VHH binders against D-aminoacyl-tRNA deacylase (GEK1). Designs and how they scored, part 3

Target 1, 317 residues: D-aminoacyl-tRNA deacylase (GEK1), of Arabidopsis thaliana (Mouse-ear cress) (q9zpq3)
Amino acid sequence: MVTLIVATTADPASINPAAALLAMPGWTAGPILPPDIKSFSNKQTRVIQHDRSIVKEDDLDLRWEEATGEVVDEVIFLSRHTAVSNRPALTVHPIGVLHLKDGESPPQGGKPGWAALPSTRIGPWFRLLKKMAEAHGLVPEFEITLEATHHGPITNKPTMFLEIGSTEEYWKRQDAAQVMALLMWEGLGLGGSEEVGKWKSETGKRKVLLGIGGGHYAPRHMDIALKDDIWVGHLLSGYSLPMEDPTQTKTTPGENYIGGNWRQSIKAAFEATKASFPGGEILAHLDHKSFKGWQKKAITEFLAEESINVGKPNDFT

## First folded at step 11 (VHH; from q01 with Y103E)

Design r04
Fold by OpenDDE, fold request of step 15:
Structure r04 (fold): chain B 317 residues (1-317), chain A 122 residues (1-122)
Amino acid sequence: as target 1 above (317 residues)
Amino acid sequence: EVQLVESGGGLVQPGGSLTLSCAASGFTFSDYALAWYRQAPGKKRELVAGISSGGSTVYMDSVKGRFTISRDNAKNSVYLQMNSLRAEDTAVYYCAATEYTDESGYTYYDYWGQGTLVTVSS
């Protein structure tokens, strides 16, 4: 079983962290995947370097398995992050495309209605990243954040993105790259320490956050994610919850029916989250402040219908 | 609570003018890009105009030169000045807000208003 770290050579926010990681001891050259994807090996970790768009690397985990015979446990993509605010940030997030309907073409990979298996490391590494960033003096310049689920590529194994943002100036930051490298080094236990974020179904705290609502950076979900021993699955921002106002449009089956793909999105996110955390207690947390009354009601009712447990902030302990 | 509340819609004659307003609350307005969308009966919702956090603007082709989007961060408001209105501008107009755009320019609007109806008719 191996962990794949995927670096894009043309992306400084991707290749610099990878380079910093590879500068650490224990790496050897690995196999080359067609057409010219280089790899490096250290224990159960593989670093892959490609020169295409990262969001176009569909099924890279399967391609690796086919080429090498190794079983892939998880995939970690390194990438640059953009933000409307242009503020510097280090981010962690799951992937999926839950904001688009069938037939639409995702501009950033994936496929409509699809949610990847979230890496179990999202919550733990988010907290670890925050600590490391603080220790290395990146805070408060850099915001340490989660991102809601929003893009591809297609993956078949647990996946997360680690990103540096949010402008070209910050993409190239070497100190940020070093912190990301250290995160991977420590998180994967490459230096001999215990790995961070390994899921155990039999023991330990097993509360898993499924975030519903809020903005892209999901501050209220993030507050929960900062709590010790909380695992993090998908986070669905408002754009992944397209809901049609019944007062504007009436749609079958009834007057109380709320159209849009929000049901499918929640279901897909829940199923993927559940799959990544076997035996876990999945708790849906609603950012109620981001919802209109009728939206909150609809979502609450739907969760009940689907037997998805709802958690309040105090339930995540 | 996050709110976007549109106002200023109504009935207007062709060639007339309207100013739409959208008042926002519950989030850091200055960190968001804003947009006006519209949806005519039986048609898909479409982007009319967008404005970045820095004030850069974009418009759909059919409204260029006629519509102007602007924002006032002090008032947590976005506006759409509509001049030389045409019958085809008839629609429900929505304001939307996002704090994230990807490299392709795709916008991820997570907050929407209820909409305000604009009817252009003689």
Scores: ipSAE 0.856, ipTM 0.932, lowest interface PAE 0.5, mean pLDDT 94
Fold by ESMFold2, look of step 12:
Structure r04 (fold): chain B 317 residues (1-317), chain A 122 residues (1-122)
Amino acid sequence: as target 1 above (317 residues)
Amino acid sequence: EVQLVESGGGLVQPGGSLTLSCAASGFTFSDYALAWYRQAPGKKRELVAGISSGGSTVYMDSVKGRFTISRDNAKNSVYLQMNSLRAEDTAVYYCAATEYTDESGYTYYDYWGQGTLVTVSS
């Protein structure tokens, strides 16, 4: 019943959108959480401002519940984005650390082999963000994009990240911060409009995208996510699907012996997506151009073995 | 179709030289960072050299001064010039590409080549 929005005070791409949101009507001071975390309340929404890094802040949903008695329904993190290209971007993404195996230390929180429950709002808010960014003159300067599932922190409720990238100049952009604040304002219905992206019992037959393959910015899956009424779960880029080339190693007959963590990654992402979308029709969409023939065959066979339906672009209607 | 295709591996004498090439297709090459990794028998895969989209380079300590990474965005290619080769440089060398690095500097490689074998032996 409570939406928890998390901002970090040292990150301009985090604190500035939070400040822009808090400048809108209806906020009241909430409890100060131990030792010094400020909070603010507006209807179902709680904003916290904390001074710790994203890596430190596991289980904020449970910690809020313990401190206040309020049940958290979802978590939204506000954060900076970095990119190799350094191009400006506004992004939305689910979290998880599927590329690491047991015994490896996650660089940005989470735990190896884990996928958080994806926020049901990822698809609808990606589309809303695109419209708002266009209306406010941020396009084409800022790219508006999804990101593949990555990093933590650990959460226990549906989660997404909203990010501004990709350099200090753009992290500090107040017009971008304002658009992110408007996204949250309208998306959560705080201004009186109907909220956007809540999964309801009537929604149960709607298509839910599980993205398999491609690059970090999920270009083939993003084409699907732009369609009306398409919901978005996890998006597994190539780095979340480690597959060992059978020509470089001997394998047992049958492609189900292809090494690497790709099976576990797909299964974890599917189960988390399924949990966030009760009754939803989950369709795995493969970025076929990102796979070699042997990879595509192995993934397709595994999806069938696990009873995970494959969707072609026209199946998303 | 996304492809990273390595070439230039082979057998070489200690003290010799090789140039590895990696031809990329299926993505906007100039938006990507590229790297060479290697994996010797019985060892973990390790970063050898990396090059950012802007051309900045990094090298593992044991290859500094001997190896040079470069890129040619017009040819969608990344190269590794290996000089003064040693037996310890024997490994399968892999080309890798990424468009994402997190704020800790951790790099998330989406695409890998098949590898090319370099053997340094008399």
Scores: ipSAE 0.607, ipTM 0.831, lowest interface PAE 1.8, mean pLDDT 89
Fold by ESMFold2, fold request of step 15:
Structure r04 (fold): chain B 317 residues (1-317), chain A 122 residues (1-122)
Amino acid sequence: as target 1 above (317 residues)
Amino acid sequence: EVQLVESGGGLVQPGGSLTLSCAASGFTFSDYALAWYRQAPGKKRELVAGISSGGSTVYMDSVKGRFTISRDNAKNSVYLQMNSLRAEDTAVYYCAATEYTDESGYTYYDYWGQGTLVTVSS
């Protein structure tokens, strides 16, 4: 299984964790990816370093295969995080651009209505990162959190972002970069220990979280993600669920058509999550308190129509 | 329950003033950016004014110098002072909140209020 780790020299929160990882034993120079992207290899892990925006280099998984003949099985991006609060954070998240309709310009890469295959490692590595950050004295200064699904670039294999936030001062933090490097080192088993977060479809049904609602940092879904052995797929915050208020609509054509992109968002996220977790038991967890009554009714009816099971916190066992 | 509740809308004469309020609950208000949007009949929703968690403001061109956005973190409230009102300011005004803005300035609003109607006519 080949893991492609992507960093950019344009971002200290990207290149510094990559450099910290490459300083550990076992790396050798790899091929140059067109146009001039350097690579490094260690066991089944490949690191590439480009110099553009991390969200603008599309299809790096396919481009690796074309250049080398080697199939990429997953992609991990190293990036900075920005936040309204400017609070320091270490984050893990899936990617996609679910809030935009066809023809709208994506603000940070990707394509409208698209959800990438989520990395199976999101849940397990979020839990591991939390433990590592605590052990290395980064908590409580850094918040350790998931983020809701957002932005690109376009990928074709299971993908996640690992981020350091939320301002220039914190993007440059070497202790945070070291913890991210240790997360990748241990999580990928590069030091000889067993890797973390690999999905095994032969085990049959296993619980996979599909988050519906809440804010960008997914507080109710994080409660679920902290439970033992829970896998995490896409996390759709309110901004990925555009819903038009029926009391402000000139017509009331019926309760089963509430405008906005929310149906398409849920379907795209569910299908991508299902594809990443073959044989998994996908449970949609609703952040009920983040919805008005008419929104909750519409979403629960749509989930039933699509045969998407709903999970309460106790169903994630 | 997360709520954004707008108030202060109503009928006002051209040249008049109104203050809109938005009371927030269910999240840590001081960590959020707030905005006022408006939607006139038959038109798309548009940004009127925004205020960051640190108090920095932005305004659409047509309201600069007439409207002022402010926030009171102790009361979990954001306000829009609207002066020198014109007929084209007639719209439903919505409060919106986010904890995430990307580095390009694009804002990912998770929560919206139900709106308050402002009508500017004689």
Scores: ipSAE 0.592, ipTM 0.833, lowest interface PAE 1.9, mean pLDDT 90
Fold by ESMFold2, fold request of step 15:
Structure r04 (fold): chain B 317 residues (1-317), chain A 122 residues (1-122)
Amino acid sequence: as target 1 above (317 residues)
Amino acid sequence: EVQLVESGGGLVQPGGSLTLSCAASGFTFSDYALAWYRQAPGKKRELVAGISSGGSTVYMDSVKGRFTISRDNAKNSVYLQMNSLRAEDTAVYYCAATEYTDESGYTYYDYWGQGTLVTVSS
């Protein structure tokens, strides 16, 4: 399994964790990818550093294969996080641009209506990151959290983002960068230990969380994600579920259609999650308190029509 | 339960004034950015005004100088003072809240109110 780690040179929340990882044993220089992207290799892991937008430099997995002949199996992006609150955070999240329709221009990369294959490591590495951040004295200063699915770039293999937030002061924090490097070192097994968070196709009936609703930091899905052995796929916050209020839209008598892009969002996220977890038991968890009654009914009916199983917190065992 | 409850809509004469309010609950209000959107029948929803957690404001061009957005963190409320109202301001007005904006300034609203109707007519 080849893991491609992507960093950008101008972002301290990106280049500093990459530099901390590269300072650990076993790295050798790799090929230069067009145009002039430096790379480094250690066992199954490849690190690349580029000087463009981390969310707009598309298809780096395929471009690695074209340049080297080597197939990439997963992609991990190192990036900065911004928050309305500006509070410090270390975050893990899948990517996608589910709220936009064809023809709309995504300001932070990706493509309209698309969800990347989620990394199978999102859940396990979120839990590991929380333990490491606590052990290294970053808690309670840094909040350790998941983020809902958002932005690009376009990828073709299982993908996640690891981020340090939420202001320039915290993006530059070397202790946070070191914890992210340790997460990658231990999570990928580079020191010789067993890696964390790989999915095995022959394991059956393993629960995979598909989060439906809530805020950007997935507050009502988080307790499920903290449970041992629970896998995490896409997390669709309210902004990924555009729903048009039926009292404010023109409808024909007897029509039960709720407009907006929410059906397509759920379907894309479910299919991408399913593709990343072959044989897994995908369970949609609804943040009921974030929905009005008409929204909750519509979503519940759609999930049933699509044969997407719904789980309450106790069903994640 | 997350709630955004708009009030203050109604019928008003052209040139008149109206104050909309939105009471929020179920999240830490001071961590959120708030906005007012409006939607006339058959039209796309459009941003009217936004206010960051720190109090910075933005307005659509057609309302600048006539509308004022404000927030009261102690009351978990956001307001839209609408002055010099025109027939074109007739719409359902929605309160929205988010804890995330991207680096381009694109805002990802998670929560929306049910709306309050403003009708500007003689």
Scores: ipSAE 0.548, ipTM 0.810, lowest interface PAE 2.1, mean pLDDT 90

Design r04
Fold by ESMFold2, fold request of step 15:
Structure r04 (fold): chain B 317 residues (1-317), chain A 122 residues (1-122)
Amino acid sequence: as target 1 above (317 residues)
Amino acid sequence: EVQLVESGGGLVQPGGSLTLSCAASGFTFSDYALAWYRQAPGKKRELVAGISSGGSTVYMDSVKGRFTISRDNAKNSVYLQMNSLRAEDTAVYYCAATEYTDESGYTYYDYWGQGTLVTVSS
């Protein structure tokens, strides 16, 4: 079974980390993935490079299996990151398009109402990336952060994005590219060391963070993800939780009805997280300060109705 | 607690002017892009104007030349100056905030205000 790493040729934050990884020992040319995507192999790892949109080239995992007969375990995408603040960052995040309803066309790939299986490596690799970035002198210049679940492409296996941001100057930073390559090298055990972030339901701490609320960079959930041995699933920021203000909709007068796609968002994210962490204890962690009172009440009641456990910070230790 | 609080709505005659304000708290205002949206009953919410963290602005076609968005980072506030108002400008106006806009220009708003009603009539 293989790990598929996806890079794109026009994005320096994608191709440079991939090139840095491919410069390390043990890579050989692999098969061509239709239509013309070249690949490289090292042990269980496959790197592919294409020249199309990283968020819209769907089903690369299944297409790999069709072309090669090899089953894909997981997919890791290398990409640039943009930020409103333009501050430099190294990021890790799951993908999905939870805020859109059926029939809406997502501008950045994926499909409406869908959450990919989150990579089990998100939490462990976020912590490892932070240590590596510190050891290599990138902190505090680069912020090391998670991002909330967003965009495509469509995948069928556990997935995460690794990104360098947030402007052209920083996308091109070779020292950042080297740290991302080292993260992948060590994290996948390619040099012979023990790999990082493989899920085993019978051993170790089994607590899995499901983030509810907050901004795009998940600051309250990052406090949890920095704790030792915490696993990270989906992170739903405010944009993934569309909730209709009951005072503005003139709908059902009952206090318990709140419109919007937020219920479906939470359910999809929870089920995808559960599927990636069999036997894990999923704890929904709320960014309380990001919600109005009526939103918080609705969310906590829904979590209880769905038997989704809520975790306070101390529940993750 | 994160808050976006709109004010300045009301009844105004066609051709009149109105200034909307949105006061923000609970996040680092200078890291965010801000926008005004509006929604009339039975209609979808639509972007009216947006302003980046660096001050660059965009406007929907029907308000260009009549509306001006601005921000004051020292006061954690965003404004919409609305001139030459028309009946079709009648709507609830919302401010919204984001720290992430994708490369296609699609904006992922995490925070929304409760809205302020603007009525252009008589």
Scores: ipSAE 0.608, ipTM 0.836, lowest interface PAE 1.9, mean pLDDT 91
Fold by OpenDDE, fold request of step 15:
Structure r04 (fold): chain B 317 residues (1-317), chain A 122 residues (1-122)
Amino acid sequence: as target 1 above (317 residues)
Amino acid sequence: EVQLVESGGGLVQPGGSLTLSCAASGFTFSDYALAWYRQAPGKKRELVAGISSGGSTVYMDSVKGRFTISRDNAKNSVYLQMNSLRAEDTAVYYCAATEYTDESGYTYYDYWGQGTLVTVSS
């Protein structure tokens, strides 16, 4: 079984981290993934580089398995990050398209209503990244953040994105790229140290964060994710929770029904999270401040109906 | 609590003017791009105007030269000055906020207001 790291040849925020990682010892040239995707091998890690948009190459995990016979355990994508604030940032996040309904075309890959299996490494690597960034003097210039679930490509194995942002200037930062490379190097145990973020259901703490609500960077969920031994699944920002105001909708099927695809989104996110963490205790954390009273009530009731456990910040210990 | 509260809507004659306001609270306003959307009865919600965190603006074609979006970070507010109003401008107007943009230009709005009704009628 192998870890697949996916980089592009057009994005500096992908090129530089990949290059920095490949400059470390132990890498050899791997097979070409059809039609023309280069690969490199180091122990149980594979780096692949393609020249297309990182969100447009679907099923790279399955394609690799088919081409090589190797089993892919997880996929890590390297990409640039953009933000309204333009502030420098290093980010980690799961992928999925939960903000779109069936029939809509996703602007950044994936498919409507789809949630990827979140990598078990999201939480642990987020914490590790923060430590590394601090140690290497990137903080406080760079914000170390999580991102809510919001794009593709399609994957079939546990997946996460590592991103450098938030403008072209920062996409090209070599020091940031080096830290990302070190994160992968240490996190995957390529240097001989113990790998970071492998799920073991039978041992240790098994609390898994499912974030519901908040902004794209989900600061309140992130606070929980900073806690030791906390695992992180999907994070659903407000845009992934479209709820229709019952006072404005004339076509309510009944009393107390809140329209919108928010139910499907939560369920998809929960199921994907659960699948990535077998035996884990999935706790939905609500960003209460981001919801109106009627929204909070609806979500709470739905979670109860779905037997999804709700966790307060203090429950994540 | 995060809130976006629109105000300023009402009945106006064709050719008239109206200023909409949206007051925000509960988040770092300056880190967000803001937009005005409108939805007429039986129609889809559409972008009317947007303003970046840096003050760059975008408008739908039908309102260019008539509408002006602006923001006041000190007041955590976004405005829509509407001049030369037409019957076709009749809609519920919503303000929205986003802190994330992608390369496609798709907007990921974290928060929405409740809307304010603008009716242009003779």
Scores: ipSAE 0.858, ipTM 0.932, lowest interface PAE 0.5, mean pLDDT 95
Fold by OpenDDE, look of step 11:
Structure r04 (fold): chain B 317 residues (1-317), chain A 122 residues (1-122)
Amino acid sequence: as target 1 above (317 residues)
Amino acid sequence: EVQLVESGGGLVQPGGSLTLSCAASGFTFSDYALAWYRQAPGKKRELVAGISSGGSTVYMDSVKGRFTISRDNAKNSVYLQMNSLRAEDTAVYYCAATEYTDESGYTYYDYWGQGTLVTVSS
């Protein structure tokens, strides 16, 4: 089984971390994935380099398996991050497109209603990244943050993105690239240390965060994710929870049905999270402040109907 | 609780003016980009104007020169000054807030107002 790290030469925030990682010892040239995708090998890790948009490269894990015969355990994509604030940031996040309905075209890959399997490393690596960034003097210039689920590409194995942001200036930061490389180096145990973030279904703490609500960076969910031994699945921002106001859309008074694709979104996110963490205790955490009263009620009732456990911050200990 | 509350809509004659206001609460307003959308009967919701956290603005072509979006961070408010109103401007106007845009400029809005109706008719 192998871990794929995917980088593109079209993005400095992608290729620089990859290059920094490849500068470390133990790498050899790997096979070329058709038509012209280069690869490098170090133990159970493969670095893939192409020159196209990462979010448009669907099924790289399957293509790798087909070409090499190796089983892919997980995929890590390296990418740049943009933000409204333009503030420097290092981010970790799962992928999926839960904000769109069938027939809509995703702007950043994936498919409507789809949630990837989240990498089990999201939580642990987020915490490790924070520590490394601090140790290397990137904080407080760089914010270390999670991102909500929001884009592709389509993958079939556990996946996460590592991103440097949030402007062109910061995409090119070598010190940030170095920290990301070190994160991968240490996190994957390439230097001989124990790998970080491998899921063990039978031992250890098994609480998995499913974030519901909040903004893109989900600060309240992130606070929980900073706790030791907390695993992180999908994070559904407000835009992934389209809910129709019953006072505006309903013609019949008294019906409690709330339209929108929010139910499917939650279910898809939950199922994907559950699949990545077999034997885990999935706890949905609601950003209560981000919801109107009727929204919160609807979501709470739905979670109950779906037998999805709800966790308060203190439940994530 | 996060809230976006629009106000200022109403009936106006062609050529008239209106100012829409959106009051926000429950989130860090200054970190968000804001936008006005509108939806006419039987039509899709469309972007009218947007304003970044830094104050950069964007407008749909049909409202350029007539509409002005602005924000007041101290008041947690966004405004849409609408001048030279036309019948085709008739719609429900919504304010929206986002803290994230992708590389293509696609915006992911976390929060929406309930809307305010603007009717332009003689």
Scores: ipSAE 0.778, ipTM 0.894, lowest interface PAE 0.6, mean pLDDT 94
Fold by OpenDDE, look of step 12:
Order: sequence, then structure tokens, then C-alpha cells
Structure r04 (fold): chain B 317 residues (1-317), chain A 122 residues (1-122)
Amino acid sequence: as target 1 above (317 residues)
Amino acid sequence: EVQLVESGGGLVQPGGSLTLSCAASGFTFSDYALAWYRQAPGKKRELVAGISSGGSTVYMDSVKGRFTISRDNAKNSVYLQMNSLRAEDTAVYYCAATEYTDESGYTYYDYWGQGTLVTVSS
């Protein structure tokens, strides 16, 4: 079983981290993934580099498996991050397109209503990244953040993105790239240390965060993710929870149905999270401040109906 | 609690003017891009105007030169000045806020207002 690290050749935030990682010892040239994707091999890790958009190459895990016969356990994508604030940031996040309904075209890959399996490493690597960034003097210049689920490409195995942001200046930062490379190096145990973020259902803490609500960076969920031994699944920001205001949509007096694809989104995110963490205790955490009263009520009721456990911050200790 | 509350909607004659306001609370307003959307009966919701955190603006073609979006961070408010109103401007207008845009410029709005009705009629 191998971990597939995916980089592009056009994005500095992908190029530099990949280069930094490949500069470390133990890498050899690997096979070419058809049609022209170069690869490198180190122990159970593979780095692939393509010249397309990072969100446009679908099923790279399956494609690799087909081409090489190796089983892909995980996919890690390297990419740049953009933000309204333009603040420097290093980010980790799961992928999926839960904000769109059927028939809509995703602007950044994936498919409407789809949620990838989240990498089990999201939580642990987020914490490790923070530690490494601090140790290397990137903090407080760089914010270390999670991102909510919001784009593709299509994957079939546990997946996460590692991103450098938030402007072109910062995409090119070599020190940031080095930290990302070290994260991958240490996290994957390429230097001989124990890998970080391997899921074990039989031992240890098994609490898995399913974030519901909040902004793109999900600060309230992030606070929980900083706790030791907390695993992180999907994070659904407000845009992934399209809810129709009952005061505007009611055609019949007395109906309390909340329209929108928010139910499907939660369910898809939950199922994907559950699949990545077999035996885990999935706890939905609600960013209460981000919801109107009627939204919170609807979500709470739905979670109960779906037998999804709700966790408060203290439940993640 | 996060809130976006629109105001200023109402009935106006063609050629008239109206200013919409959206008051925000519960989040760091200055870190967000803001937008006005509108939805006419039987039509899809459409972007009318957007304003970045830095003050850059974008407009749909049909409102260029007539509408102006602005923001006041001190008041946590976004405005839409609408001049030379037309019948086709009749819609429910919504304000929206996002702290994230992707590489293509696609915006992911976390928060929406409840909307305010603008009716342009003689």
C-alpha cells in the first residue's frame, strides 16, 4: 500500500513543496503514469507530478493502481490557497463538493453532492504542521488553519490537501515549502520515525470531528482539532449547508420543512467521514454562532433523526 | 450570532432611486467580501454587485452605471445605491458574505440575509 502525493508543475505552492520533499534522501524515479505523469518513489510514498490543474485530474488513485498494481491508501494534494483576506496561511483540508446540487457544475473539480473520504491525517497533521511552523519561525506570519470541504478532484481513497496561501508572494515562499516538505517527511515516516495520523480503531482515542457550520476556516472546529488525539473528518461551512428560510418558502401555513440540500450534505459528509474512520466515534460539532435559531433547530433535529451524535467542545477531550 | 439584515427595500417608480443597506454582525466584517444578489419571481438568483475586502467592485452588466455597491467597515454595513430603476430591477435583494474565493474567483458565501423586496412600478 502506498501514499500518493500529487503535485503540479505550474503552481509554485505545489512545485516548491514537492521539490523540497524530493530533495530529501531516498527518492528514486518511478514509473510514468499515462500519459505523461512523472513519479518518484520512496518507501511506501509516491510523488506524482502533472501539468494540469490540481483539481482537474480525477481518479489518480485508481489510475495509479491500474498502472502499477500498487494499492493506494491515501492521496495528498499540494496546492496554493487563495483567500479574501490575503493573509499568509498554511492549510489542511478534506475535499468534496457539498455546496452544489445535482446538475450544477463545480468550478474547482469534483461533482455535486460528493464528499471524498477524508484522510485520517487531517487532524494529526494539522497539529504537527502548527508545531513545525512555529518551530521554523513561520508563526505568527503564517496562519495555520483548516479549511472546510469545498472542491475536487474526484478521489476514491482517503484524501487531503496541503496548501500554501494566500497570494502569489506567499505561494512562492521557500521556507513555507520546506515546512510542508518536513510535514510530509515526518508525517509519513520517511525518515524512519513512526508515521503520524495512522488510524487505529482498536486503541487510543477514537473521537472524530464532523464540523457543521461556520466560515470557510471554521475557527470553532479548529479549536477542537487542536486538541490532542482528535481526528478530523469533513467540515461543512455555511455554503455547504444551503437552507431555505421557512418564512420565505412556506406555501402552506404550518409547514416547518426546511428546504435546501443541507440534509444531503450532512449525510454525505457523515458517511464519508465514517468510512474513513471505521470504529470511530463520529461527533458532529455545531458552530452555534453561525446559525440562526431555526437553522440550528433543523440541523439538530436532522442529526437526531439520522442517529448522528452531537458533541460539544468538552466531549472532545 | 451571525446576522445579515437587509433594509431599504420598497416601492419605487421607474427612474427612481433607492438605497439598500445590509447590517452585519457576529463575524469579522473586514475580512469578508460582500455582495448583493437579487431574485425575481420565477427567475434564478443572480449576482448584482460585489465588493472585496479591499474595496474592489464588480457589477452585472445590466446595472453598470446605475448601481453602486459600497461598504463601511466601521458600521459593519454594505450598501447598494440604485439609481434609474427599471421595472426589470424588481426582485428580492439579498446581501451575502464570504471570507473565501477560489482561484477562479468563485465565491463561497457563508452567510445570507433574509432579503428585502424592491418593486419598481408606475
Scores: ipSAE 0.808, ipTM 0.909, lowest interface PAE 0.6, mean pLDDT 95

